# Ledger of designs, part 14: VH-VL binders against Integrator complex subunit 8-like protein

Target 1, 198 residues: Integrator complex subunit 8-like protein, of Dictyostelium discoideum (Social amoeba) (q54vk3)
Amino acid sequence: MNKIFGVKIDSQQKKRQQSNKNLTVFNNGRYLIYIGDIHFDRKFHREALRYYLLGCGLETAFYSDPVKTSVTNSKYLTFLSRRIFDCFYFLRAPMQAIVVSQFFGNLNQTCLVSFKIIQEEYYQLDTNYFQYIWELPLLEILLTTFTKQKDLKKIYLINQIISNPIINENNHPDIRKNFIKNTKHNFWKAISSNYLLQ

## First folded at step 20 (VH-VL; from q1 with heavy chain S104N)

Design z3
Fold by ESMFold2, fold request of step 21:
Parts: structure tokens; sequence; C-alpha cells
Structure z3 (fold): chain C 198 residues (1-198), chain A 120 residues (1-120), chain B 107 residues (1-107)
């Protein structure tokens, strides 16, 4: 795969070698993530995605505990985000891939990969996932693209999000930060519902 | 790699304005992050002063808000702190620091610090 | 404001000892707890973010745990270069606040 879209397979294998089996509270979920990696290496992206989501779901008590969900975001989802991005991209879910790119921890890379997807797939972007974009540069890329294409419905939806005072940079920082925390939580809950409960 | 360096006068008289500049190298302050000031009075702990966001908005610690102004100069890749009406209680080492929201808003990069003494 | 209480305020230990520092928040901060090392005359250095995530380049003898209100920081085998003051800091809510510090010395 393209270096800009993915994490090398050997990097993920080395992360599994560093696993601490003495941390038993999380072993069931970690085992499922390992199985996800096996399927990913075989290019079985739907199976890989399901095992990744199930493993992280078990680690969070299926997103019922906000502390465990925050820990799972930082411990697993940051490292898996590039593989989950690839899974969504190859499963023809470009908007979900754009949302996941926000977890890369590098805004320049997020904007680079998302700009390419937006230019290629703007007509197919699922508006149900627009609510999960918290990076203002991504919202600006989307708005510029939809304005150029004169897609009035998508322009309206993006403007609703940009106009929302809760993400205004001049508001109390805790308001915006809590919005981002909740948005991350709600995204993984929605994706797990959509891709585990078929 | 990204580096932060404080500069400014080391001595300020009471009732005057303390001014410090942080010069950032290796990264544009308008591209990402929160750019913060933190101070440490001699022999005491650390106190967060405030930040300027990469998009230009500011937020200040309420304990200092009435006396603090932060600005940036993107052409010089600098952000600055002004603290008005200083007293001896404002004597401290002043650090600029980068706050990274992906690290749960930890301060992942710090300047070397600049001691500012408020004395007549 | 969220008050951060560190314990102990100072400690002395031998090289190779396990060292543990605790930090308590006055309200739940989830895992928004960070640990810094400050050597005399130097700026603080981030060691651990998100309660337990080790910053790049930090030796593996450093670790952190906890969530909610109670957090621990551990040096598994104290080395001579670990003489420093260690601070916890909450990043859950502004204003961001620091613990009062723990000075670690070698006997």
Amino acid sequence: as target 1 above (198 residues)
Amino acid sequence: QVQLQESGPGLVRPSQTLSLTCTVSGYSISSRYYWSWVRQPPGRGLEWIGYIYYRGSTYYNPSLKSRVTMLRDTSKNQFSLRLSSVTAADTAVYYCAREYDYYNDAFDIWGQGSLVTVSS
Amino acid sequence: DIQMTQSPSSLSASVGDRVTITCRASQSISDYLNWYQQKPGKAPKLLIYAASDLQSGVPSRFSGSGSGTDFTFTISSLQPEDIATYYCQQSWSTPYTFGQGTKVEIK
C-alpha cells in the first residue's frame, strides 16, 4: 500500500511482539486485534475491520465507560487508525476513512490524505458522518470542494457544522475540547453499531 | 525538529509591563497546536498563564486574565506575552511551551526558560 | 479550579530501588493526567501523557497508571540520572494545574 495511506505490515507485527500478557484485564480484546491484523495482512479488509472494532469494543465495555473509551482511543485506536483507514477506503466507505484520518495525530497527513479522497469521491461522501469532523481545516476543504461543485445540500450541512458556536475557537476551551472527546466516542459507537450489527 | 526559545529583558520594575517573546523554529505556529506560556516562581511550582491557538484565538488563566495579553507575529514565527502592572510576586522563570491536543493537551515541547526579576 | 495533590513531597532511595509517586485530583479527570521531570536549572520534560502513555525517547523504566482521581508514577529501577523533581499535571479542564512536585534524591 501507499506510504501515505497505511502502516507497514512488519510494524504491526513488531507491536504484537511487545504485548504484555500479564495485563489480563485487556487480553481478550487484544487477541481479537491480533486476529484483525492476520486478516488485514491477507487483504481481508472487512474481516479485519470487524475484529478491530470487536476488540476495541470489548476493551471499552462496548463504549459504556467513558474512561475506558478514552484509554482505548489513546492505547489502541491511534495505532490502529491507519489500518482502519485502509479498511474503510478499500470497503468503499470514503467518509468514514476521512473521519478516521483525524486520529492519525498529524494534521498535515490528515489533510493530505483527506484532500485526495475528497477530490476523488466528493459525490459519494456519506452525509451521516459529517457530524464527526472536528478539524476545521477538513471542514474548510469540504466546503471549498462542495462550493466549487455547487452541491447545495452538502454546502448547507457543512455550514451548519462550521457555524456551530460549540466549535468556535473564541469559546471557552473546555467546551470545544469536550465536544471533540464526545465526538470521538460517538463515532466509534456508531461505527461499531453499523459494522458489527449486520 | 521543533525548538522554542524565550527572549526578553531579565529585569522589570514594579508597575511596568513584562514582555517576552518565544521564537519557534522547525514548525509554523499558524499550522497547528496551542502555544502556551507557563511560569515558575523561584522555589515554587508551575503555573499555566495561557495560550494562543494556531488560528489566533487566545485564552488566559482567570487568575491573571486582567493583566495578560498574548499576540503572535506569523511572519517572524513568534508569539509573545505581555503582563502588565507587575509586582515582586511576578518574579519567575517564564517558559513557552507547545500544548498538543492529541497528547491529551500535554506540554510536549518547552523552551529553555527566561528568568524575569521584578525589582526596583 | 482542579487541585492536584502529590505525595510524597520528597523522597530518598537507592540506585535500583522502585520509586512510586502518587497524584490525586480534586475531581475526576479521566486519563487527562501528565507527568513531567524537571532537573535543577532545566525546563520540565514530558515523560508520560494520558496517564500511562510513554513519550517518545523516554526510558521504559518510567511508567504511569490510574484514571479518574487517583494516579501513580513509577520508576522501576532508579538510576543516578533520575534525580529530579517530578510534577503531575491535569489537562482535563482549564486552568491547567500542576501538583506541587516530588523531589527525588539518591541516598
Scores: ipSAE 0.123, ipTM 0.678, lowest interface PAE 6.6, mean pLDDT 85
Fold by OpenDDE, fold request of step 21:
Parts: C-alpha cells; structure tokens; sequence
Structure z3 (fold): chain C 198 residues (1-198), chain A 120 residues (1-120), chain B 107 residues (1-107)
C-alpha cells in the first residue's frame, strides 16, 4: 500500500497486525494464503490472487456453507484484503481494488486510496462492480468524479445505487446490515468465479 | 480510549419504569456503531435488549419491544434505556455495550454494569 | 429466534489442562459467533469475534473455531485467572442470543 499510494497504516491496523503474529496453526486455507504470498513476492499477482481467494474461501468456509449470506469481517480478511487490493491494482482492475478497499477496516484509508485510484483511473473503472459499493463516502467520490467528467452514464449508475432505499442509512438498520452482508458475499462470490475459473 | 458507564437508580418499584443512561467517552455516539443494552438476571445468562443506531434508529428484542424505549442525547454523548411496567423478573445487571460492525457485530466494549432491583 | 446451546454447562479442570467448550446454533450463523469471558461481579469481556479472531490484548491460549452451526472455544492451557463463565453469542441476526454459559473452575 505504501509503495503505491503512500497511505500509512494507522495505529489500529498496527495493533491488529501485532495480535496476528501469534497465529501459529496453519490449516489448508492458511497454507494456500502462504503460497499466495510467495507468488505475490515474485510479482505473480494473478496467481497470488487465486491462492488468496482459495485460501480465504477455505479459511472462512465460504464455499462450503450454502446458507452463508455474508463474508467475514475477520482480522485475517482485513489483512488479506490489502494483498488482494494490490493484486487487483497491478492487474489493472482498479474498480475491484476499490471494492476490496472497503475491507480494510478503516474508512479513512479506504477513501484515501480509492480517491487516488478514481482520480487516476476513472476512465477504466468497471461499472459491473459499482453494485458492490456500500460505503456512501466512496459513492460520493465516484459521483463527484464522474460529474466532473460529465459521464452521464456512470453518473446515472451511481445515483441509482445512492438512491436505493436499502443502502440508505436512514433505513431500518437491520435491513441495511443484511444488504451489506449480502453485498459482501456476492462480491467475493463474483470475484472468485471470475478469477478462479479463468 | 472508548469507555462506557451506566448510571441510574438501583431500585425500582413494580409497575414503574426502569431508566438507565449510558455515558460514552472517547468516541461520539453519532459517528458510528450500534449502541446496545444487555441484561443479566442474578445467577442467569445474558439477554440482549436492543440497540440504538448511531443515526438514531432503534431495534428491540421482540420479547421486550412493547416495554422498551431507547433514546440518545448526542449533546451529552449518552444513550438511554427505559423499560416500563417492570416486575421482579426485570431484576438484573444492565450493561450498555458497543456493537462493532468490523468485528462481525460483536460487543467489543462494555460498561461495568448497573444492578437494578425491582422491589416493593 | 436463533437458539444457542453450549456444552458443557460446567467443567472443572487442572491448571495446564486443555479446556474445550462447544456452542451449537439452531441455524447457520456463518462466522458471526463471539465468545465472552465473564468473571464474578464483572462485565463480559470479548475474547473471540467472528468465530476465530482473537480480540486485541487477549492471550493466545484462547482460540475459537467453527462455522455454520457448530463452534468450539478452546483454552490450550488453563490458568488460574481463567476461572470464569464463558458465553457464546450469535450476532448473525436479531434478536442476538447467547448461550447459557459454561462455568469453568479449577480443581
């Protein structure tokens, strides 16, 4: 992250990293993530991404529970999300990266890195992934950018998302919670399908 | 550091209204999170009462919904619990807690708890 | 409502022993399960969230595992300070519900 965007990890993230250093037991999922790290370090970002997705899926039993409608907010995912973010960035998939940034566990950081990406890569953002944005500040950043660029199509898409009653913070909180859970789940399912089956 | 502290009367008469306030320090209750109440009768388990969202919307346990009211005072950085028509069954230690969405909606911070006894 | 069933209700073990507590949900709750420690006269303390994530500042001897309906809480080496009642709690859907608790004592 720092290499690309100059964003510092805040104290909360640092504390989380320190707490996870004691994770000594590797299951199959963790092993896959380890392999992902090897590939990542070798700058094989596509391969790294695949192993991260596989590892994450196994670690969280994401693929084995058909009733699962949400993705974990685990510390593991928080840390892994940064690697996945980098993978998408280097694979020139900026919109996927923006969506993943929502898993950083820090909204300010999410907004900062996303803002930079949006400013630099607004012309190649895959609109198919707009549906996976649940953080309103990100939607606002996107809207502002596309308004400035006079991209009516993207403005319309973003406005549709923002105007959705289900995501509105004034809605019943449980409805919003469930929506976010489902959105997270659907996102991970989508990227898993798109990147693991290719 | 975020801290929660319950305050209110420790004794309430039957049929009256139990009122408690949770004072939050170190974080604004209007910024984020779900601010919850949980109670524990003496020697028994824990029961979730409800929460007030940082935007002011509330959701209550259906078992208590008809008697529960939660409010917030953003100027004082407090949220409150009112439980009407109390009986001896409502005798419990009442906790306020922060529900943290990044921790899969776990209660990561708790107050010390306030014992409320319902007695004539 | 989602019912949470803990087992056992109580246990006694020696210092250094491995302690295991199970929690079963009446329906799938994914990984929205939390474990709390409550000492006498104190508020519950979050130990594990998201089924397996260790809360900051919590000793590494505490761990959690599971997904869906079956969950396990483990103390790898029981210490005297671990005397408490432990609760599982589902945060998957409202109303949030707790297990009945497991009282852990030292022989």
Amino acid sequence: as target 1 above (198 residues)
Amino acid sequence: QVQLQESGPGLVRPSQTLSLTCTVSGYSISSRYYWSWVRQPPGRGLEWIGYIYYRGSTYYNPSLKSRVTMLRDTSKNQFSLRLSSVTAADTAVYYCAREYDYYNDAFDIWGQGSLVTVSS
Amino acid sequence: DIQMTQSPSSLSASVGDRVTITCRASQSISDYLNWYQQKPGKAPKLLIYAASDLQSGVPSRFSGSGSGTDFTFTISSLQPEDIATYYCQQSWSTPYTFGQGTKVEIK
Scores: ipSAE 0.541, ipTM 0.826, lowest interface PAE 1.4, mean pLDDT 88

